# Designs tried in a protein design chat: VH-VL binders against q9umr5. Part 70

Target 1, 268 residues: q9umr5
Amino acid sequence: SYKPVIVVHGLFDSSYSFRHLLEYINETHPGTVVTVLDLFDGRESLRPLWEQVQGFREAVVPIMAKAPQGVHLICYSQGGLVCRALLSVMDDHNVDSFISLSSPQMGQYGDTDYLKWLFPTSMRSNLYRICYSPWGQEFSICNYWHDPHHDDLYLNASSFLALINGERDHPNATVWRKNFLRVGHLVLIGGPDDGVITPWQSSFFGFYDANETVLEMEEQLVYLRDSFGLKTLLARGAIVRCPMAGISHTAWHSNRTLYETCIEPWLS

## First folded at step 18 (VH-VL)

Design t6
Fold by OpenDDE, look of step 20:
Structure t6 (fold): chain C 268 residues (1-268), chain A 122 residues (1-122), chain B 112 residues (1-112)
Amino acid sequence: as target 1 above (268 residues)
Amino acid sequence: QVQLVQSGAEVKKPGSSVKVSCKASGGTFSDYAISWVRQAPGQGLEYLGYIIPLFGTADYNEKFKGRVTITADKSTSTAYMELSSLRSEDTAVYYCARDEYYPSSFRGMDVWGQGTMVTVSS
Amino acid sequence: DVVMTQSPLSLPVTLGQPASISCRSSQSLVRSDGYTYLYWFQQRPGQSPRRLIYEVSNRDSGVPDRFSGSGSGTDFTLKISRVEAEDVGVYYCMQGTHWPYTFGQGTKLEIK
């Protein structure tokens, strides 16, 4: 039998968005028990990510307990960050494949149409003032806002991304790294035509430097320092990078070709 | 059942400022954006700007060249629109309207205030 | 700015007859999220505007089914299958896809 699949949705999302993915899995892996977690839907997805991590943890623990052979995680967009944090704080998770589906793993910095209504373009240069304030960090989007021009504020004020990245020292860094390294495979999916994740390379742990030049994963300090285990995972062949062009952000979970190429191989 | 109630009519001199209020009732103020639209007598509708009270973020139509300031007080469920350096051509009925912005994106104004007439005359 | 062009600007209609208003945008109103943020508003004499249609073809609650919206890309239409006396007023299309949001000129519907 196939291992259970747990699906975590993204910002302003719900379980309904994954109806096509469920169909794909049912067709190609019949009998697979797929659970799309219907937590923090819609506006509730704006709640602090640590709160979401706790909620999703409570939901996945029973599923994992009933699956001694392990489970697969498919985590979409913001959900990918939730899942990474989840795997960092859980010392007993049994995740075989962690599939990060177009997630801003290295953060978000941009004013795409998807976010423009929340943060107008005219305020982009000043968004750091909001996101890196104490009240700003009460919103999920600000928890992974990564302003390359205000790195000091990011490192000091980010209550989520900077911590799970190990970019800011904290007492749980070593343990979180150990926990995260329990994953069998880290499958990173994204692409240049996403239109929301900015830069799109964030889905592969790439990100802007101070000049907004995109650097690759291997050039990031978190990799070089192996702060949460990326270097180790890569060395053991546990990281899979699956870029795909021609897919918009809202279509990653509803594209058959993408599923067959980037998701299906890891659901066995 | 959701209502937007605006402040009363204003008569202002050129060069002065006006601040119109918009109080929301019957719903969750922080779940919506507040848009401001004006209408000169016998003319069409013109979009001024909006605020998202939850974040305190606002955006403005650049046509007004920084003369418009939109604010919101979550504690009183009230949005404000201030227009400075008033001109005769600013004479209009000013409307606030509620915008739904989730679960998808910014949706057009589904609830409108009753309007506030602002007259600018020397 | 995106220019919204309505036609006609004046629409005299006989009671019980259908009416049609066109709205054309200077550029596509399809946003990256796949949605088209085209709205129709009704403003009766002496009243605040009222939203009739959102996202091209969705009627708001309480809007009679004689109103319908259609279109795609840059061309949109509001139709009234049978005009009633209460339909007298000015109708505006608005785009919410591109900043700043912009309205059409308005179409004044009158009874002949």
Scores: ipSAE 0.217, ipTM 0.705, lowest interface PAE 2.3, mean pLDDT 93

## First folded at step 20 (VH-VL)

Design gn10
Fold by ESMFold2, look of step 20:
Structure gn10 (fold): chain C 268 residues (1-268), chain A 123 residues (1-123), chain B 111 residues (1-111)
Amino acid sequence: as target 1 above (268 residues)
Amino acid sequence: QVQLVQSGAEVKKPGASVKVSCKVSGYTLTELSIHWVRQAPGKGLEWMGGFDPEDGEPVYAQRFQGRVTMTEDTSTDTAYMELSSLRSEDTAVYYCATVSYDWETGRYSFDYWGQGTMVTVSS
Amino acid sequence: QSVLTQPPSVSGAPGQRVTISCTGSSSNIGAGFMVNWYQQLPGTAPKLLIYGNSNRPSGVPDRFSGSKSGTSASLAITGLQAEDEADYYCQSYDISLSGWVFGGGTKLTVL
């Protein structure tokens, strides 16, 4: 009797990486249909996020159609941004719980091994020169790169994050907000020992100001302007924040305590 | 070139134990995850267990829990599978194989296999 | 009984196309886990043929192809040749067993 669960993976991921999460769900919620979407794996996870959104949209439509009572999304890392965009572009989604598992929802401003591999001479202070170019925006990680020291470049060049956050004008902003607000609950999960998401508070819609001081969600302009519905969701009691220390970025979907505390209660 | 060379055939009595070795060359065990698969005569492949490629911990198939131990000696690049309380139905060829992650595709597969070790359990 | 079901045998004449099915469930292929395929020539160890549903390792001819849909996967062999006579196994991961699983195997006979 449990709602189907759809899992959307992150950068350089595979469905195998979610085996423990799926095992936890099978043990605690027997009979639940759980699907890790087997798309954009490995290097394909670097494709532009709008391409990924379209492909994942095509995959979720039949699952949602067969479950008129609703589905849940568990979306990890980069996958959480894909899922938030899905909720905005789908005017007929039936998602009850959107579980954002250590996702860079306000963007990323941190060096990673993937960035070093992809742009070996760059560091976070100069990566804006690459990411805020048309060529750079062809890579998914640049689609959510958020340099707090080059806000004007971010606002003009971002082809993805600035749009889904409602930080740049576009003709669909009102309808995307309405679609996103149909979600039953937004469950935000992350923690200080993640080691990849920078700042880790991005998983909770926090982010740096120009001095690299973290402002919490309620201090962000996107919240204050309610540009895509965060203020409305919080006032509705629909936002759940579940921070947990001691979990590295690759371990969020393989920690049973995290599952039992932050995920299981929302898999009705 | 990765190469897996297994120990020779064994004949055992019921109730005994067998320990099969798998020597890795061309790579080191710290770079590879070794899994074990057996095949009874005329039958299909059966996964027994191995070292998880993501966390490096041994995992065993449920039906072998309590009877199998898989270990590695990184100083000699040799993996071992020990199966205890042998029965006649444990007669099989035992293979070691590497489980590899292909970062380009994001996929796991059993890509290199040893030659197999025949273990015969007979009174 | 194998968790992944394959036909016990298939046959074809040289030059023909054959398809080998691999039927799983919602706890393995249907949960989104990849499907790999292995070829086993008589008296030899298995050899990786297809990995990650459809990827072909270097040295595997392009007449071998794989696909996955729903809870099932398929290996297709076109331009069938005598040397393709072998046993073929599919493989995936299963969350109920918390482990890797192989199909029961399919013997391909070239007529």
Scores: ipSAE 0.826, ipTM 0.912, lowest interface PAE 1.0, mean pLDDT 93
Fold by OpenDDE, look of step 22:
Structure gn10 (fold): chain C 268 residues (1-268), chain A 123 residues (1-123), chain B 111 residues (1-111)
Amino acid sequence: as target 1 above (268 residues)
Amino acid sequence: QVQLVQSGAEVKKPGASVKVSCKVSGYTLTELSIHWVRQAPGKGLEWMGGFDPEDGEPVYAQRFQGRVTMTEDTSTDTAYMELSSLRSEDTAVYYCATVSYDWETGRYSFDYWGQGTMVTVSS
Amino acid sequence: QSVLTQPPSVSGAPGQRVTISCTGSSSNIGAGFMVNWYQQLPGTAPKLLIYGNSNRPSGVPDRFSGSKSGTSASLAITGLQAEDEADYYCQSYDISLSGWVFGGGTKLTVL
């Protein structure tokens, strides 16, 4: 039998948003138990990511317990960060494939139309004033805002991304790394035509340097220091990178070709 | 706030086609996702299809694929449902309804309904 | 044979509490899709009663409540009133049918 698949959504999503994905799975892997976790939908997706991590943890624990052979995680957009954190704090998870579907894994630094409606008076260059404040960190988007021009503020004020990345020292860094490394495969999916994730390479742990030049995963300090296990995962062949062009951000979970190429191979 | 006004009752012969209209007001048709649900006399509700609220594409229930066509005229804010090869079993009240997304809860629902159109198929 | 199963009828006296069950499967409610409830008064179009498992639209009394657990959902009506006599339908999305699905409906009789 197929391992259960757990789907974690992104900002302002609903379970309905993943209907096509679930239909694809049902069609190609009949009998698979697929569950979209119906938590923190809509406006609630703006709540602090640590709160979301706790909520999703409570939901996945019983599913994992019933699946001793393991489960697969498909985590979309913001959900990919939630899932990475989830796997970092869980010392007993049994995730075989962690599929990160167009997630800002190294953070977000863009003021696309998708974000402008939330921050209508804020420019990308000025959002640090809000996001790195105590009240700003109460919003999920700010939890993974990564301003390359204000690295000091990011490192000191980011209450989520900087911690799960091991960029800021904390007493759980070693344990979180150990926990995350329990994953069988890390499947990274994204593409240049996303239009929301900025830079789009963030889905592959690439990101801006101080000059806004995009550096790849292997050039990142978190990789070089193996702060949360990326270097180790890559070394043992556990990282899969699946870039695809021509897909907008809201279409990653509803594209058959993408599913067959980047998702389906890791559900067996 | 949104009002849906449907066309009048229809009587058709088996094998014929029927086209029911649904005029929207309060909002423009481009702002809405129209779906169709029918109900046979004394029976339950049956979803027929509609325009997907996320991608705007028409989606039909498998049972009606090949026989149903849903269209929209944005110039008149009117949605249409055409059902062909009518059978006696197609005798029902046909409803149009809006499917809306609530951003606070992240939920979709059929929040506004037309008054219904009775379609009778008889020899 | 509807995908979502409801009792064909329930009854209660005024002031009582009644519940209507909606039993789905792993392809709809169990897959994480939301459940909506509709009230249909005799001779009228359905009206949205509960959306997204437990949310009430404006104008719906708080004596109506919805819940979801596992592969099932439930509509509860407290303080039953004569005006509540109607048909009630649950609704969800089903991946096996690639579409919205309704329960078979429940006729509520107020005694």
Scores: ipSAE 0.915, ipTM 0.952, lowest interface PAE 0.5, mean pLDDT 95

Design gn2
Fold by ESMFold2, look of step 21:
Structure gn2 (fold): chain C 268 residues (1-268), chain A 123 residues (1-123), chain B 111 residues (1-111)
Amino acid sequence: as target 1 above (268 residues)
Amino acid sequence: QVQLVQSGAEVKKPGASVKVSCKVSGYTFTEYSIHWVRQAPGKGLEWMGGFDPEDGEPVYAQRFQGRVTMTEDTSTDTAYMELSSLRSEDTAVYYCATVSYDWETGRYSFDYWGQGTMVTVSS
Amino acid sequence: QSVLTQPPSVSGAPGQRVTISCTGSSSNIGAGFQVNWYQQLPGTAPKLLIYGNSNRPSGVPDRFSGSKSGTSASLAITGLQAEDEADYYCQSYDVSLSGWVFGGGTKLTVL
């Protein structure tokens, strides 16, 4: 029998958007219990990410309890950050595969349609004035905004990303690292034609330096210091990188080739 | 005021085809998809198919595959449903409905319905 | 048999609260798909009443409310009025059928 699969959606998603992914799983892994968590939909996906983490935590607990052999997570876009936080804060998680589907794991520094709607006169170069304020941190997008030109403000103001990355010391850092390291596999999925995640290499823990040159995961300070366990996971052979070109941001969960190549092998 | 006006009642023989039209007017949103739902006398609602609101491709309920074709004419804001190889069991009221996305809630709904078209298949 | 199960009938007196259940499975409501509710007055087309589990479109009285839990959903009607006498249908998406599905319907009788 197959482990249950829990799906965590992204910004302004609906469960309906995952219908094709669920159909693919039903075809290749019949009998698998798959649940798209129907929380924080639409406008509610803008709530602070720690609030979302708490709500999603409450939803996954009974599913994990009924599956002592373990579960898999498929976490899309913003949902991948929610899931990474879950893996850190849950002492009792039993996640085998964490599948991060085009998620901005090292943050976002790019304009999106949602940023234009929320802040119609702002661009990426000046958005730090909004996002690194107490008011801005009440929006989920700002919780993972990562301006490479204002590192001091990011480190001081970020209420979410700087903490789960271990870029600021906090009393839970050791426990969060221990919990995160209990995952069986970390599967990183993304690609150059995504069009939303900026830089797209954020889905693989890459990010800009101060000159907007992309540094890969192994060049990041959080990797080198092993602040939340990336270096340890890579050394164990537990990190799988599955890049795929030709897929736009809204198409990751509805592409059969992507599913068969990057997702299906990890749904034991 | 949104109105979905369907073509008039039809009486057909078994084995024939029927084509029902649905004209949309007064829709204040720029995008919608048309879906079709039927209701046999004294029975419940049955989804037949429509255009997927996310990708715009026609999708049909499994039991109608091969017998139903749904088309749209955007120049006249008119949708069509054609059901072939009619049987007496196809006697029903056929409704069209608009399907739209609400970005605030992240949800889809069948928000406006036509008056229905009675199709009677008499043998 | 419909994929979503509703009681065939429910009754209540004016002013009472009634609930109508909608029971699905792991391939629809249990998979996380939304639930919508429709009211059908005799001789008329269905009308959207609740969408996305609990959202009320404009023009629908606040005495109608919806909820979803597990594999089931519920429509509640408070302050029951004679005009509420109708058939009520729940709706969701089903991954095994790759399509939208409706419940069998519930006839509400106002005593």
Scores: ipSAE 0.837, ipTM 0.915, lowest interface PAE 0.7, mean pLDDT 92
Fold by OpenDDE, look of step 21:
Order: C-alpha cells, then sequence, then structure tokens
Structure gn2 (fold): chain C 268 residues (1-268), chain A 123 residues (1-123), chain B 111 residues (1-111)
C-alpha cells in the first residue's frame, strides 16, 4: 500500500484548495490515505508560526504513529516553512518525502497581494519596521520576512526563520539539524512565474544579498555552514529540485503536469 | 441583501431539455459562484454542479456530465442550468445557490438559495 | 446510497438535546474537507445552518452547534423547539466524486 500523505496548507487556504491535488493522488495512487490538516485556516493562518507548528505537530503525531512505514508531507507556501520547522523539532518523525510546494524556504521580501492586503500602507522597503518588532512577530508573515537590507534586525528579531535556519545561535540548533536530517527526500518545487514568493528562488533556498542579487542555495551561509543540514542532504542525494515555469502561486497544487513531474514520483 | 429568484415550474416529456434560470441580486458573480442542487420528491439533496469558487470554471457532478450545461449571463445577472435527455428520474425541485468564501474561517458555504423550480418529467 | 450517511430520523421533546450524525470516509470528511449543515423546513428551500464544521451564520441561534472528528461530523441542537422540526443535511467535498456531496438527510421530529 501507499504511504499516507499529509498536506499542510498555506496562508488563507482551505482544504478545498487542495481538492485537485487529492484527486490527482486518488487517481494515480488509489488507496492512498491523504489528509489535509484542517488547522489554522483563514485568518488563523496569521498566527505565529511556532504556534502553528505545535498545532500541526499534534495533528501529525497520531498519523505518523499509525504509519510505521513512513509518511509523505506535501506542504504548500507558508506551510512549507511550518513543515520544515515541524521536522526540525520532532526527533521521532518518519517522513519519507518532504515536498515543499512553492514555499518561501529562505524567506520573503516582496510586495505581494497578500502583503498589500494585510499592510495596505506598508511598502516592502519599510515593512521591517513592523515585522521586526515584537508586535509584528505575532504574525506568521513576519516570521519569515527576510529583509536583505536589514540583516541585523532580521537576525536579532526573527523569531522563526532565523532560528530554523540556524542563522542565529540557539541551544537546539544541533538537535534540530539532526531531526531534520531524518527526512528521506527534500523535494523543492517552485518557479519564476509564481508571482508571490519573492524571490521565487526562495523556494530553492536562494535569496537576495545586500544588493538584491539572487544567490543560489550553494552560496547561502546556511548551506556553507550546513546550519540545518542542507549541505548534508545534498551530499547524500536527498535534495530534489523541480523548477517549473508558467505556474502562478495559487496553481501549484492544481496543475496536473506539475503533479506528474514534481510530486507523483515521490509518493511511492 | 442577496436574493436568488428562479424561473417557474416546468413540465417536460422524456427526451426533452429544460433550462432553469436563476436571477441574482445583491452581489456580483465575482463575489459568489452559483451552484445547482436538486431534490426529488420526498428525497434528499443532490449536488449537480456549479462554478468553482476558486477558478470560476464550471464543474459538474459525474452523474450529469454530458447532459448538463451551466452558464452565466453577467449582463442580466442570471445563471442558467440546462439539463437534456430528460427522464422520469429527473423529476425534482431544482435549486440554485450561491457559494461564498469566508476569509475569517477559510470555509466555503452554500449561503443563499433560490426558491426552487419544480421540473416534472412525464410521458 | 448517499456518500455521507445520516440517520433517517431523530426525535426529541421540547427543551431536550438531540444530535444528528454524519458519517463520511477518507475521501471526504476524513480527507480534511469541511462539513456544512443545512436546515430545510417543510416546503421551503434549504438554509445554511452550520458551515466549516462549527461556524454559525448570522441569525442562527447558538443552540445549534457542529463538530467534526475523524471521518464523521455531528450537529447538536440544544433546547429543542417546535420550530426545529425539519430535515437536516450534512455536506462535504468528496475527492473520489470530484464534487460536493450531501448526506441522505435526517428528519427531526419534535414530540
Amino acid sequence: as target 1 above (268 residues)
Amino acid sequence: QVQLVQSGAEVKKPGASVKVSCKVSGYTFTEYSIHWVRQAPGKGLEWMGGFDPEDGEPVYAQRFQGRVTMTEDTSTDTAYMELSSLRSEDTAVYYCATVSYDWETGRYSFDYWGQGTMVTVSS
Amino acid sequence: QSVLTQPPSVSGAPGQRVTISCTGSSSNIGAGFQVNWYQQLPGTAPKLLIYGNSNRPSGVPDRFSGSKSGTSASLAITGLQAEDEADYYCQSYDVSLSGWVFGGGTKLTVL
């Protein structure tokens, strides 16, 4: 039988948003038990990501316990960060494939429709004033806001991304790295036409330098220092990069070609 | 105030087609999507199809695929459901309903319903 | 025959608490899709009663409540009133059918 698939949604998503993905899985892998975790939906997706991690942890633990052979995670957008953190804090997870579906894994720095809606009077260049405050860090979006022009503020104020990246020292860094390395495969999916993840290379752990030049994963300090295990994963062939053009952010979970090319191969 | 007003009762012969209209007021088709649900006499509700609230594409229940067509006329704020090759089993009250998304809860719901259109199929 | 299974009927006396179950499967409720509930008074169109498992639309009294667990959902009515006599339907999305599905409906009789 196929391993269970757990789906973690993104910002303001609903389980309904993943209907096509589940239909694809049902069609191509009949009998697969797929569960979209119905937590932190709608406005609640704005809650601090650590809170979300705890909630999702409580939901996945019993699923994992019932599947000693392992499970697959499909984590979309913001959910990809939640899942990475989840795998970092769980010393007993049994995740075979961690599929990061258009997630801002290295953070977000851009004026997206979501940001404009939440912060209508804020611009990308000034959002650091809000996001790197204690008040701002109570919102999920700010937990992975990564301003390349205010690195000091990011490193000191980011209560989530900087920690799971191991960019700021913390007592659990070694353990989290060990836990995350339990994953069988890390499948990174994203593309240049996403329109939301900024830069889109963030889905592949690329990101801006201080001049807003995009550097690839292998050029990032987190990779070079192997702060949470990226270098180790790559070395053992556990990282899969699946870029695809022509897909908007809200279509990653509903594109058949993308599913067949980037997701389906890792559900067996 | 959202209101759905459907066309009047229909009596059809087997093999014929019926087209039911649903005039919407109080909202735009960009805010809501129209779906159709029928109910045979003394029976339960059956989803027939509708416009997907996320991508706007028409989606039909498998049972009715090839036999049902759902359309919208934005100029008249009217949605239509046409069912062809009618059979006696199609005798039912047909409802149009609006489907909305609540951003606070991240939930979809069939929140407003038309008064229903009785379609009788008999030889 | 319905994808979602409901008891055909339930009954209660005024002031009592009644519950209506809605049993689905791994392809709908168990897959994480939301459950909605509708009330249909005799001779009228259905009315949204509960959406998203446990949310009440404006105008729905708090004596109506919904819950979801595993592959099942439940509608609870406390302080049963004569006006509650109606048919109740649960609803969810089913991936195997690629569409919304309703339960078979439950006729609630107030004794």
Scores: ipSAE 0.925, ipTM 0.954, lowest interface PAE 0.4, mean pLDDT 95

Design gn3
Fold by ESMFold2, look of step 21:
Structure gn3 (fold): chain C 268 residues (1-268), chain A 123 residues (1-123), chain B 111 residues (1-111)
Amino acid sequence: as target 1 above (268 residues)
Amino acid sequence: QVQLVQSGAEVKKPGASVKVSCKVSGYTLTEYSIHWVRQAPGKGLEWMGGFDPEDGEPVYAQRFQGRVTMTEDTSTDTAYMELSSLRSEDTAVYYCATVSYDWETGRYSFDYWGQGTMVTVSS
Amino acid sequence: QSVLTQPPSVSGAPGQRVTISCTGSSSNIGAGFQVNWYQQLPGTAPKLLIYGNSNRPSGVPDRFSGSKSGTSASLAITGLQAEDEADYYCQSYDISLSGWVFGGGTKLTVL
């Protein structure tokens, strides 16, 4: 009776980290088939996002094929970008709810413990020198690094985010938009106390302008131009925004109140 | 190298309790969690519980809820498992093991095991 | 019975390849949780052999390999040697039990 749920993890994650989320689903939606995709764990989560998209695509195809009535996606952190790319490149996806759980949908511009560990000699103001190089684009973090002070470099060098946002011309933009628009609902989850996603409004398609002032989704060029379908989805009533304060980045999938408020209603 | 040394064998009567210790030694300490696994004579491995490596709270297997308490003394690097209301079916070798996260693979595993403590429950 | 099902025994001659299966369900392996493998020699504590489906810790020969597909996992041993005679256990996490689970164990006999 319930649609299968597919979970896509983030950077340096494991399927074990989602044990509480799966328990919540089992309690409220007994009999639901839930699969955390057991791919690109640990250091493999640093591989180029297009490689990850291809691997995750291969894993979701049989699950979707067995569920012609549709599936739900719960995609955490970096995993939300993987899922958005999946929705664009798959002509045949049958996703009803795409639940984006604290994902850097408009990119990342901030020092984090992950960045300090990976690039200990770099600070966010200088990371563009690494990320906007061919070598840097071989790392997943750099695939969605978005330096608001070097927008021309971002638009030229990004091999992933600028493409799935339709910020750079490519031959598949129209098809990707059409595929993405087949999603039933886009559920955006995040909050001000996340501590990793920078700005945290990236989880809601907000982002910095050149003065580091956050512009909301409806003020972004990608929304105004409807480059990949956000304006169309909002007009259709298909976008749900569910912000919640008091949750750190690693706690989104282990908070029962967050689950009950923002996730549970969309698991039909 | 990490070593886990457990307390000696115990003989207990039904209804009593047993407390097994597990002292960890080796490298400079890093955060790790101790879990307990038992094995009845001629039988397989059975997970009893331990400290969750992500949140540090004790988690007990449903079968042992209400009868088991697991504690750690970080000043002595010693973990303890206490099992109460003992029954003859609790006769087993009790192992402690480290549960650690491998950041390279993103995986958890029971890496290092103690030598085991035989607990015999008989009338 | 055990949540993860293993054959009670398997055997092979020296130099042969053997495979030990571990069959779970949608609440454990099928939900995406990792599979670990342990070797237990008689009278000794278990030893980690494979973790995270296919990773070998240092000191484990490359003739031991693991894989996972669907709700099942396999441990393969190539170039079978007399010292491989032991009990082998698979392990995963189960959401219905909210805990780690072990398979019932497989006795490997080297002829």
Scores: ipSAE 0.820, ipTM 0.904, lowest interface PAE 0.9, mean pLDDT 91
Fold by OpenDDE, look of step 21:
Structure gn3 (fold): chain C 268 residues (1-268), chain A 123 residues (1-123), chain B 111 residues (1-111)
Amino acid sequence: as target 1 above (268 residues)
Amino acid sequence: QVQLVQSGAEVKKPGASVKVSCKVSGYTLTEYSIHWVRQAPGKGLEWMGGFDPEDGEPVYAQRFQGRVTMTEDTSTDTAYMELSSLRSEDTAVYYCATVSYDWETGRYSFDYWGQGTMVTVSS
Amino acid sequence: QSVLTQPPSVSGAPGQRVTISCTGSSSNIGAGFQVNWYQQLPGTAPKLLIYGNSNRPSGVPDRFSGSKSGTSASLAITGLQAEDEADYYCQSYDISLSGWVFGGGTKLTVL
């Protein structure tokens, strides 16, 4: 039988948004138990990511317990960060494939229509004033806001991304790395036409330097220092990069070609 | 106030086609997606299809695929459902309904309904 | 025969609490799709009663409540009133059918 698939949604998503993905899985892998976790939907997805991690943890633990052979995680957009954190804090997870579906794994720094809707009076260049405040860190989006021009504020104020990345020292860094390394495969999916994840390379752990030049994963300090295990995972052949053009952010979970190319191979 | 006003009752012969209209007011068809649900006399609700609220594409229940066509005329704010090859089992009240998304809860629901159109298929 | 299974009928006296169950499967409620509930008074079109498992639209009394667990959902009506006599339908999305699905409906009789 196929391993259970757990889907974690992104910001303001509905379980309905993943209907096509589930249908694809059902069609190609009949009998697969697929569950979209119905937690932190709508505006609740704006809650602090650590709170979400705790909630999702409570939901996945029973599923994992019933699946001793392992489970697959498909985590979309913001959900990808939630899942990475989840795998970092769980010392007993049994995740075979962690599929990061267009997630801002190295953070977000962009003025997209999506962000403008949430912060209509804020500009990308000034959002740090809000996001790196204690008040701002109460919102999920700010938990992975990564301003390359204010690295000091990011490192000191980010209560989520900086920690799971191991960019700021904390007492659980070693353990979290160990836990995360339990994953069988890390499948990174994203593309240049996403339109929301900025830069789109963030889905592949690429990100801006201080001059807003995009550096790849292997150039990132988190990789070079192996702060949470990326270098180790790559060395063992556990990282899969699946870039695809022509897909907008809201279509990653509803594209058949993308599913067949980037997702389906890792659901066996 | 959102209102859906459907066309009048229809009586059809087996093999014929019926086209039911649903005029919307109080909102635009671009804001909501129209779906159709029928109910045979003394029976339950059956989803027939509608426009997907996320991508706007028409989606039909498998049972009706090839026999049902749903269209919209944005100039008149009217949605249409045409069912062909009618049979006695198609005798039912046909409802149009709006499907809306609540951003606070991240949920879709059929929030407003037409008054229904009785379609009788008899020889 | 409905994808979502409801009891054909329930009854209660005024002021009592009644519950209507909606049993689905791993292809709908169990897959994480939300459940909506509709009330259909005799001779009228259905009306949205509960959406997203437990949310009430404006105008729906708080004596109506919804819940979801596993592959099932439940509608609870407290302080039953004569006006509550109606048919009630649960609804969700089913991946095996690639579409919305309704329960078979429950006729609620107020004694």
Scores: ipSAE 0.928, ipTM 0.956, lowest interface PAE 0.4, mean pLDDT 95

